# Ledger of designs, part 17: VHH binders against DNA primase DnaG (dnaG)

Target 1, 371 residues: DNA primase DnaG (dnaG), of Nanoarchaeum equitans (q74mb1)
Amino acid sequence: MAKFAPVQYKYIIKAEFEIDGIVDREDIIGAIFGQTEGLLGMELDLRELQKQGKLGRIEVEYKRVGNKTIGTITIPTSLKAVETSLIAAAIETVDRVGPAKARFRVKEIVDVRSSKREYIRNRAKELFVQLLSKTAPDIEELRRELEEAYYSKQLIEYGEEKLPAGPLVEKSDEIILVEGRADVVNLVKHGILNVLGMNGINIPKSVVELSKRKKVTLFIDGDRGGELVLRNLLAAGADIDYVAVAPPGREVEELTNKEILKALKSKIPLEQYIKNLRISINNDENKEKYKELLSKVFDTKKAIVFDEQFNIIDEKPLEEIDKLPSAYGIAIDKILDNETYAKIKGKYQLILALDSNVNAQERVITLKDIQ

## First folded at step 3 (VHH)

Design i6 (framework vhh_7ubx_2)
Fold by ESMFold2-Fast, scan of step 3:
Structure i6 (fold): chain B 371 residues (1-371), chain A 122 residues (1-122)
Amino acid sequence: as target 1 above (371 residues)
Amino acid sequence: QVQLVESGGGLVQPGGSLRLSCAASGFTFSDYEMTWVRQAPGKGPEWIATISSGGETMRDDSTKGRFTISRDNAKNTLYLQMTSLKPEDTALYYCATDSGYSYGSPFEFDYRGPGTQVTVSS
């Protein structure tokens, strides 16, 4: 630092003292300089550091209690953490002030810049919200656009599909896989830099390839859409090791840091997650009705359409499946394949099939899911 | 010109160990005090340990029994050996250096690496 530059303090040493005698400020300061002289070498001599402006003025607050002087000292420093701590320890070795016995104990070392950074962080958030509230009719949409622009600076593009990713995806042994770009932005915002997004429902080839050489945790929303993503990944041949789930009703893109860490700490092996899903389906109060409908259609080469009360509305041979009306659900006497799915997509909320090999948008329940 | 690049992070089970490395370039590494800092998402930075140019170390009391900071000046590399890892150790770990008396650094440091992610989970 130049001679005439403003002194910028980084730390404040706060220490308590008790002196067995009647002394004043000058006596206390003199004892600190005198008794620490030479202990840390010439470079950290307190008197010299104060002359250089690296050590601030020693502030002393004290009261006299009988024949004792009790109080606190405050010492600002522009020195690094190690040097500041050495000086603090040296001050604790002061055992007298004049003829009086003394004891000094450091209570804390305050990082001066920590409070200023906290203020800047909080104030910047307030000013940002105020700016948005004054300038935009749709504050939520504008807030999301600015959030995306700011945190996306840390994102890279991964693979041929140019997938949104954190900067450590290639270097990390573990990848956190999420559905979309907004999820990637939220995780990167919260310091998770080994995250890869898939840009929606279709499974990119780069994701499948990467999953075979990395340990992959699939991080899904707390809704049923997450099950679809997992099924699509497994159908595409992806090697998933763990599954982490956001709290019920919450989406990964909106999670707080505590929610993200809790979900990741609570991740379970893929096999256990699938087992838990099957247990959940087995506890479904409609399980017996699914079983009954699949039993009715089994070995008939037909499809059966049913309402929300599981009453059969219509039935046709599988060759005429596209002629069946839209309804709550459909049960088919075959493995749900891409050809069959193309004929029924968007017509039903629930599909019951013998098995499934497709990336269906609807809830699909198979014989394997029922005990 | 000044570059700090961390490596060695990853997923580890509770009770496991990891060794983090920080490769330094663009400055005279041996002349600088080096620090490890971690930051959990949405939390402020938490100081772990500092090592002086002479090899003297200062460590946070909560981790000093499990974490060891060291340096190899010939390789321009800083290390953090972590043992008995706990779920609460999950954070982004940065190496950093402080060359001066300035409030210009948002994180108390003149230079800081991009960090390496450590996730401790079962």
Scores: ipSAE 0.000, ipTM 0.153, lowest interface PAE 19.5, mean pLDDT 79

Design i7 (framework vhh_7ubx_2)
Fold by ESMFold2-Fast, scan of step 3:
Structure i7 (fold): chain B 371 residues (1-371), chain A 122 residues (1-122)
Amino acid sequence: as target 1 above (371 residues)
Amino acid sequence: QVQLVESGGGLVQPGGSLRLSCAASGFTFSNYDMTWVRQAPGKGPEWIATIDYSGSTMRDDSTKGRFTISRDNAKNTLYLQMTSLKPEDTALYYCATDTGFSYGEPWTFDYRGPGTQVTVSS
């Protein structure tokens, strides 16, 4: 009692066949219905689907070449992609047409509205990216979230802080230590299973404890944030053996397999890394300007602020340091401590001090660094 | 056309040895890092070893005492020498080069071979 009416077909299955015998269209169609009967259950029976208008008329084009029949069949369906794919696969199992041996192979499943869907997909992506660029994370951030969901199934939780880790972190004698969960996911998806991540700039107790038992390579981004992480680890008492650095301007979480392997092969002992940092500071073109500014502020009980050309733009007594304007840098006649840092945090790119008891986010140069 | 073709697999008894080869074509082999990975039925891919363009190697800790990766740039061929084979080493072994990403795949690489089957059983 199904009404006969034209249906909107969603897909067209196109398959090729070769039959080792002389057969006609009705023989071929009969074999398709007969040999697929029951394979996919009653709801996907091809005869019933055709009665319901969900499967279109099977069109057959063929040529006879000697004692063979070769050609194509075309089957329209209004079914979903999954059901259509199952039917296509079932058709490939047809191995006879009457007494003749047969082979069927799906060449193509055409989405009838593919051109409009492709336009909608591409245009929707463009509009979505434009919308997200105003307030929310962009499409690349969403991609990273999906990757994390997939690869997080391969991660374990390490220690009381439940830190993200690869499955071999306990078993391996060597650990690759990284800043965050995204770094762990990227290394695990590239087969590095002895990786342990930290949450932010606060150093977990489990990391410090593990570092005393294993050989640790700290793998950091090629920016100033990585140096801060190392400083915090050393201040917390972590035992770091090697340092590996991502290429300049690159983050560990975005590195390719080749970049990861090259960085890890190029790891250097901690002592050499620290020595290289000190040499870099010593070879800084502005070293003499740092010395000059620290000399000007020394024993004055003042702080001075300066621009990118190292011109002094203001100065005040240390007790009024919070009244100084934001600028490129500040030089202070004291040891940088937490109390003083709280008053100047985020206002300057460069801090010059007599010494430092703080792991600041800004670049800090002390007398020890340039003395 | 970049092509990688593995060979040398087969049935071997526990404690035995095999040498796998990977023939490379369609790219300048000597300029690329090369990797061996394996996949057992129903399990994800497992990294074995990488040899970079300069001949330096990185190996998985669980197999590095038994497996050795090497390359012959004159023959455009990558090798994996396997010794003291165990039933747990039964897997499809394939070689790969470069780097790439595909969501849903645990390994990221631009090119890989079809693999060669290694079965360790008595």
Scores: ipSAE 0.000, ipTM 0.097, lowest interface PAE 24.0, mean pLDDT 77

Design i8 (framework vhh_7ubx_2)
Fold by ESMFold2-Fast, scan of step 3:
Structure i8 (fold): chain B 371 residues (1-371), chain A 120 residues (1-120)
Amino acid sequence: as target 1 above (371 residues)
Amino acid sequence: QVQLVESGGGLVQPGGSLRLSCAASGFTFSSYDMTWVRQAPGKGPEWIATISYEGDTMRDDSTKGRFTISRDNAKNTLYLQMTSLKPEDTALYYCATDYSYGEPLEFDYRGPGTQVTVSS
């Protein structure tokens, strides 16, 4: 903070390191200064060069991987090429950080002026092409193209349809199924290697076949497009076990690592997803009819069965609930418990109750669901 | 060198409880995120839970109501408390260090595991 001195850095030394121990930034910088002391003579002492402003602040980016510290250091210098190269070579001789073994390797030395000339050359070429085409660049489109090109090298082709897939799709017992190639790229980018894409709209035969022998989680966007994908998969005979849904307004191809992991950890069984979806779809249309039937049965100690048009077919006291015919639905004047559910399981598509204490395979609508 | 040793597994009846322990050595345990993973015969590894070095937990939704992950930094020990055990919980359970909180598939070190069998 105390020294104001604008200096023009000429070179940037970039080096990677691997340290067999748990260390922090100050330990790493201390080792660099300490172990290089005297190697190049007093005039090229790193600590003194930094005080003089000829060596910039050493930037350290690192991650801890088990008992190792792995990362990169960036050192700007205003020194000449020869002096900068000597300093870079000296840094490679650092073999310890405290008690831990260490290895430093220079990745590159960037000539700041050379990088500016390279930028001008490349940018001028791009602008010239754009001028000829009369088309302004779409920065998001260009970014997507670059990301796809880079991460696509980690993808494999799966099946006869040559579907985009992560490298562990065949070896894993569980598959994350997504709609498109961009979704596969994003998941692979974030370390999900057992992902398979469907290449968009058509349901490939390879996907249906694979779903019969593996546990499949369908990972979809939270919109109507995701619902259509699920419907098409089920119609094609795919065996889907779980559904994971991206946050509202977000697409799988855009998710961060935390969003992906949260969505996958919050996956729900297919049956539960369909149940939730159907309740949501039918809630408003039939809400008044649910309310009417529950109001009719409330405080009567009876159960009422009804057809698809919500017309009452029959009614009996709760103690005779097992004598009621199968129908579209039943409304009961009690909390749905395991004992009552055992008597009506499989006989109705819809159950209306005051409350529920069971996970039924049928749709259950309670008084709370009517609000 | 880094070592992780699990214990506490065994044969239990459905509805029973077990507490698994993972004894860690060779690294600064309090500075690492730790995870529990299980693997049944013929199946791939299934992540159960991660606890950060700060004590924050992330758990699989299918087991989070029955399984609780915790740590004791003074004892360099990770725990998994399992309740209401089901036959489908039968697996080899092992602990691992995580590179990043919530990224259990990219763990660096893992133990040999402790077998849990749920059967009458």
Scores: ipSAE 0.000, ipTM 0.089, lowest interface PAE 24.9, mean pLDDT 78

Design j1 (framework vhh_8fcz_2)
Fold by ESMFold2-Fast, scan of step 3:
Structure j1 (fold): chain B 371 residues (1-371), chain A 122 residues (1-122)
Amino acid sequence: as target 1 above (371 residues)
Amino acid sequence: QVQLVESGGGLVQPGGSLRLSCAASGFTFSSYDMNWVRQPPGKGLEWVSGISGSGDSTTYADSVEGRFTIIRDNDKKMVYLQMTSLKTEDTAVYYCAREGLYWSGEDAFDIEGQGTQVTVSS
């Protein structure tokens, strides 16, 4: 959990240079300030940033080799990554030092805090292991019991079946529906107070009735059991509006705050979720078609959009992926990452990609899936 | 969808007071530290104040320490900035920001709203 601290240097720009002449530190620094003047606007004036303490002292290390001056410069900055990158790029435009031709190239931008974050991560793991070795393993069971008891006080009983629920289930216009009591407790402790649990596979009458007068999001585990729960709800006549799915292999009762928010933010309309399930069932029958489309897009740096019969409708470079029309599916010549997914989310029922780093709500098929 | 809506800005004379409000939605409010950041005319963003998710810990920039107070109401999903002894240098657009994914850099704060303008002049 990040907390803000007073301004400190956040990045260090390291660049190398080669100058076709005999120059010293003062000449090099003067050229950097002079040549970059006006390129980034008044807000990123390097002299002013240095006076404000946002840009540190420029350190120069050099050696003379024949008639050339070769070396490195180091510039600390307290600016954000974007501003620091702009300054780094501006430094690469310096092409002279006095009358001498010069070349500057950024070697790296070091995140000063990265080492501290790595230390914290590793040290926290060590301290956790030390705590477990000093105390009985049963203390984790005790902690769960105490947490359950505390948050259970915030739960109410809903309907004739006395279902576990958050205190805002009646007052809220929207309900998060989950399978069991442990799911309700986990969501309540993370501030989701309009949650209702079903206590297992049997669909309670109260749930069906409530679903007809509220907007309902069904929040299910990232396993196949969640699909069965949805099927039973629909068979019982429940009016489900959205489906949210936990990450693959994860259960709602164990999700962190970030995972809960991401899953709920990524909820999809019921109709879209059902279409995705039908695509999954037909996987083996369409494997040849998936392979063909991935083959066509491979090494092209493009995205191809196709219909239900797998006929290509349109294609565009990956940079213009957001300009492609909505359709049955899309094949992309890259690993599906969060940036790309944000641009295509909700537009397609099927996504074909080289690989995937995201927990998409759509059916995603990768090269691994067709091997 | 994370939503942050700032309000309460306006024109005030030096030495005056204003209370800014931030209405949050789309996330578990009590699990995130909240911050106020501002952008004066013709200058970059500067951090003003922060408050922990529980409300038990607060931090302030040196320029506002003793004059501003950050408060939160987790039941109402609101963050407030009580400003007193306002100076002309406090003139800026004020943004409410959720804690970011990192402890520093561009990801230190998630700014989602349009901000609220505070003008301190005679």
Scores: ipSAE 0.000, ipTM 0.099, lowest interface PAE 23.0, mean pLDDT 79

Design j2 (framework vhh_8fcz_2)
Fold by ESMFold2-Fast, scan of step 3:
Structure j2 (fold): chain B 371 residues (1-371), chain A 121 residues (1-121)
Amino acid sequence: as target 1 above (371 residues)
Amino acid sequence: QVQLVESGGGLVQPGGSLRLSCAASGFTFDNYAMNWVRQPPGKGLEWVSGISSDSGYTTYADSVEGRFTIIRDNDKKMVYLQMTSLKTEDTAVYYCAKEPYSFGDLEFDYEGQGTQVTVSS
C-alpha cells in the first residue's frame, strides 16, 4: 500500500443528534458530508479533509426510541481551533437525514493535548517555587560567558609575549591596538580581525616592533586610563599614527558594533590628539588652582588635602599620608606609584601629583598635564 | 503589529557554535513565553526550545538538550538561542515564536521570518 503521513489529531468534536426517523450510520455520515458541502469553501470540505487525513473517521453511537434515532457523533481533527469550530458549526446546520428531520448540536470540542498542558502548568509552578528558594544563575552573565568562550577560540597568540590578537594582525597593513584581552574579544566579535592587545601596563617589545612597520590606531577607553597607556607607548618608542576614543564613560570591551565603527571612523592623528589634550587641560578653569596646590606641596615631602573650593583642610608628611582624612582632593609631593595609590585609593575624587605611573580610578593631574 | 526579527544564522562547520537572536516588538514581551522552532529542508516544523516569561524555567527538545541554551532579556525585548556542538542534522531555518494565544490551538500565535543555519564541512 501507499505511504501515509502520520496523523495527530488535535481536537475531537462531539455532537449530539436527534433524528425523526429510523436511519443507519451510513445515512447519518452521508447527510453530514452532503449538507455541509460548499458551506466553508473547498479547503474545508469534510470529504476532502478526511481524504487528506485532517479529519478522522466519523464515529456514530445511537439508539432508537420509538420512531426516532438519537445519539452522538465523534469527529477527530488535526485542524486549528478556528477551522475546527467552523466545521462544528457547519455540522449544526444539518437539518435532514434522508426524508427525516434532524437536529445536530455540538456538546463539546475536546482538546486532545489538554492533559499535557495541565501537567506543564502544574510542573512549571512547582519548578518556579523551587527556583525562588534557590539562587538562580544570572542569565545575562551566562550569555556573556558563552559569547566570550566562543570568540576567544578565534584569537591567536602574537609574538614572544603571546599577546591576544585577531587572526589578521600580521597580514593587515593596519593594526588596531587595545589595552587588554577583553577588548580584543569584543572587536573580533564585531569583525575587527586586525586587533592586537597588550597584557596590562608594561609595553611589550612585539608591540613596539610591529608599530614601526604598520599603521597603528590606538583604541582607548573613554576614561583617563587610556591616556596613561598612550604615555607609556610613546615612552617605549612605539610609532602610533591615530587615536580612537570610546564614548565618555564607556570601555572598549563593552562597545556595540555601531559604537566601535563610529569611534574608528572618528579617529584623529596622534599629534592632533596630544594638542587637543593640552588645550583641554589649559582651558580648565581650575588650572591655576591645580598649579597653586602643586607648587605649595612641591619639595615639601608632604601631602595636602583640599575641599571642592580648593581650600586646604589638612596636610601631613608623605609618611603619614594614610592618616589624612577623606576629602574632595589630595596633592602629593611625589610620583603617584602603586604603593602610594594603595594608601589613598577611594578617599579622593581628584589626585594632583608630580607624575603618575598608575592607572587610577580617580582623576589624576600631573605637572606634565599643566605645562 | 506583532513583529519578530531573527538574526545570527550562517554557515558553520560540524562541532561549531552560533548564537541566534530574536528582536520582539508590538506586544508586552514580559507577559509571554517565547520559543524557537526550526524547519529542516523538506520537513515540517520542529519545536526546539522554550523559555517562560520570567526565565524561571526552560524546556528543550531531546535532540538539542545539553547542546542548546535559550536565554531572554526582557529589558531589551530579546530572546536568544546559543547553539554549541552543531551537527549536520541541525541544518534548518530557525524561527522565533510567541506562545499560542489559545490553549486549544497548537499553532504558534506568531512566527518571525526566520534565519538560515547550515551545518556543513
Scores: ipSAE 0.000, ipTM 0.088, lowest interface PAE 22.9, mean pLDDT 78

Design j3 (framework vhh_8fcz_2)
Fold by ESMFold2-Fast, scan of step 3:
Structure j3 (fold): chain B 371 residues (1-371), chain A 121 residues (1-121)
Amino acid sequence: as target 1 above (371 residues)
Amino acid sequence: QVQLVESGGGLVQPGGSLRLSCAASGFTFSDYGMNWVRQPPGKGLEWVSGITYSGDTTTYADSVEGRFTIIRDNDKKMVYLQMTSLKTEDTAVYYCATSEWGYLDSPFDYEGQGTQVTVSS
């Protein structure tokens, strides 16, 4: 007869029950009212609250399985959060239904309006995904194609080879050197206007000439490909000052603004890059030694320092890490964070750690790198 | 983390007996009802038996009534399934599951690998 929509209530108490006996709806409701009577005072008596319309009809869904009754109760309330929580807790004290042992536990208290907002958020996400799923082909490929068409109009041609470049390549005292046109487009898109790209089979003469007049940062996709590019540049007589490396598995042409800035801020001097590359080449030969050192520090709360032959020189608790001598390398029983790195920066060529949150100047090898 | 570890399965001949065990950890065992469910080859999950948190009440599927007995030891956090008069149709992977938060035929909260029971001559 009357409207009993949950939207009329502020909260809905949902509780589950297990009763060690055969009972029906009236038995369950009777036990709830009877055993909670007087526990919270006259103002929060469940029968009285229901008569006043502040507590809705208790809905009971149950299943009988042999000699057991299992189910859920749903109780709408127009009371404040505090009173609703007290009633919910009182229901959990119901331990009998007639002669049968019973257990009630509140699964959730639903804020009716909060549930609607969560539904809207989740449903909107689903509809958005569905909309995107009906659009094939690859949206990322299309975006790059459109971006190249737009930002290529901002590019200039540099030198006799007509190399792709940002508009400030000649005016800037620093140059970011990248491998291809797509890399130039991405950097220009993100406001890096002093970028120069290389094209073709041979290192362009314009690149070599410019490198002698400017401070050059070589920005590469990764260590493996970058070694070949760097070697060819040096063989051609180019003067490279720094190397910046994209995150693992990422190409310069696809980096976000944050990733570009992070990589460029973490650029390392050429000499240090060459040292790190030498360590990386020897990685497989030294893999077992890295494992051994990391195993020795694991769960010790210590750091150990070692020489180029991987002989342990000294060890100290992590809180005394700044007291360890400079050496070839250090292994630490923690994640390399900014605080720890500040204490060891410049003292070692190689850092072994459980994990890393820092873009270190040194070669960092973690547990993940050695499997 | 709720963890349930089944054991005791194996190969038995028709008419034989077998006892399955389930070790529970990561929750207050005595607050939860426990169940055994099985999955025969090429079929869906089938509920087999249940026992209340107190141990006072047990329930069984019609197909196993009178042949299987479910018992629990709250002190040791163990639930057992004693199987007798085994039939070839009892061949299945057996899982233990908790039932506090739902009906017995609802999806159970379990992460166990199960234990294989094969009844063959």
Scores: ipSAE 0.000, ipTM 0.133, lowest interface PAE 21.5, mean pLDDT 78

Design j4 (framework vhh_8fcz_2)
Fold by ESMFold2-Fast, scan of step 3:
Structure j4 (fold): chain B 371 residues (1-371), chain A 122 residues (1-122)
Amino acid sequence: as target 1 above (371 residues)
Amino acid sequence: QVQLVESGGGLVQPGGSLRLSCAASGFTFSEHAMNWVRQPPGKGLEWVSGISGSGEYTTYADSVEGRFTIIRDNDKKMVYLQMTSLKTEDTAVYYCARDLEGYFSTDYFDYEGQGTQVTVSS
């Protein structure tokens, strides 16, 4: 097992020489040491520096041209730039090799580490450009494009209108009908393969014809645009069996697996959806009554139940909401969440809440709906 | 309560045949698509076949197309998987799975019990 430290030279002095005589390598090296002795002080004596390993071996390459010796010397040094420059200048003062007249001239001082620094600079720029490309502001758009392309390979084109569809649309006896291509991609991504999308303002003829042969569930966004889609489908003669609604404020294209399953499990027959819609239209005329009830319950930590005339029947703290009687409606001083909904589901026709993150079968009115 | 009970599994040689049965109870059977899924030793669940609520439409995984047939009897509330030309790679626990009211979903199943073991070996 051998252990050694590597020699690290920082600079290489390259000088050329012309000597008016026939001399050998030993004569040239001897002249360099002898003629420079004492010129730079004791600390920069070339012989001592070489002994200490701070100056490398002097390499000499020469050729004879008539009675002259012409060539180059190469001197590696681990000294700093200033000391290296002083040594280079001292070498230029050598004017004799033995009895022969000589002239030395430094051609260059090579910084051995310059090429490594240049590589680092160039490589760092390349890596930085690569990093910026991967973390660009448009990464979200790129992710969406890749996701669309991947799941689009599982989609088929249905009918003359070439509508986006899952591969089981023709084979399934039930179809989930959605508004657009992004909705189809999201449902297919989550394993629902009997989905058919509609594109554009007009209801496609293929959708109307398919609806007469299949059991159809219309799956719409949790906003009010879904009502218009349903009305247009019915006006076009489509045979819709069920309606499923995404959670309030959520779009089908962005739903998680859990949200999709919950919405589909909460689907209601078309006739019941229309009945609820008619109740909602009548309730819109009572906007001031909704504001009054929500104002009464706000910041009380209570729930209030009321009759069809909006008269308060009973009230209890939210902790006892499950103990309230069934009635026409209930107003609660909280966001309607799954835990609270489980306690009141099926007991009321109308639910008033501060906000909602639940897909309820009942008509739900929030502060956002009345502001 | 919804219950699905599988039966008919066993040991069979490559190239052999086997019929799996699933008895359903606790729901309106004809309103739901039914599926067969399997779990090979040390692997996750793999969807095999599906049949619509009416029984009119069927679909199969590429690996079993032409070899397996899914059938249902709505009067008896039974779904069957007729397996032919069995291969060693068909070795798995087979589960009967219910989909949401006629929807086909390869990732969301309601299934119960231990399933039925099918072992294909020479």
Scores: ipSAE 0.000, ipTM 0.231, lowest interface PAE 16.9, mean pLDDT 79

Design j5 (framework vhh_7ubx_2)
Fold by ESMFold2-Fast, scan of step 3:
Structure j5 (fold): chain B 371 residues (1-371), chain A 119 residues (1-119)
Amino acid sequence: as target 1 above (371 residues)
Amino acid sequence: QVQLVESGGGLVQPGGSLRLSCAASGFTFSDYWMTWVRQAPGKGPEWIATISTEGSTMRDDSTKGRFTISRDNAKNTLYLQMTSLKPEDTALYYCAKDYGSFEELYDYRGPGTQVTVSS
């Protein structure tokens, strides 16, 4: 026997919110009830409607980003369309949560029965049929496509290059910079809304300009591709403050919430990251190529510049080092000092030198690093 | 790790009744809407019913009046009471976690429980 008859909801009000403060679910719900009290008369008081079973439990999903609380509220209602619309409008008038300034915006009012059945049938058909096929790669690909489609609507376009970004990229003083759109989707999915993607290894001008105004954490994959992205950023003149690295062999786009939080908590200053790369160079696939290039330049009093495939494209005496073109890398027959660095800073992603007495922003590999 | 384990299926004669159970673990069951979905032989998956965190239900019109969805938050268990079963109800029945938002995606987490209605 049932204790009471279940209420069938007709509409779902979905609204997003941004709150300039640290608040919890109960604070948000309290503000919604409190600030809407009396606005629509006694018949549409939210607290009373919930007691009567005409308004469902207000579901709140939120993420905390710095000193801000952002998220969505979902409100089921058994009321007619006109009453539901009035309640939705009233919720948008909520302008504070406790002492914190707040903004609520209704995204959609969904007809629960028609939209939910269609959505469920389509999702269940696609995913279940794939599960029955027992094709794990196809299932994983479909999962990624569906997640991208859902979370991509939370993304904004940033700058002239229309870069994929979380909604707080311009408002936040700190930015998490990632390589691609899939990385942005995964971070937004896990509540990191101050994330900006670069659309691959080409460094957009908007990224360089933004990096000069904000604290930037570069979040890279645990492979050699991530190091290339960092090198390209430094060569383009980006101002990177910290580096966070995904676990070895893992890509940012596939990380779990726990892995993301651990990586971001373990971020290190750029200078320390570059130093650590020098220490770990013995595991580098290109170690023998670095040795070859340093051997070629040794005792020549020249500098040689090379492309990404380590083909030499130009060479000049050290006295004319400033006349060499920008390229992937440069090898110099001297100790990298402040005078020489000033002449080549920002022109190369990789610097090979006999030794170094400067803290360069680029990856510097010396004879002692390759041993 | 989200896990859902369905049980209670079996062979039943037309006009009979069955109660399906879905044991949930790895998440806060009381915070999520829950759904029953079935797949009959030679047919695509069909949505049956959804229950909200507060017990409000949405049901497919074809099973309305014969199937009742319910939940026990203390036991982290979802139920589907099936009455007046027809041969057309023969299917694998799956439970799914539903986030209470039509934009959220759900997955089948268990192997399902087989219901066969036959004389």
Scores: ipSAE 0.000, ipTM 0.093, lowest interface PAE 21.2, mean pLDDT 78

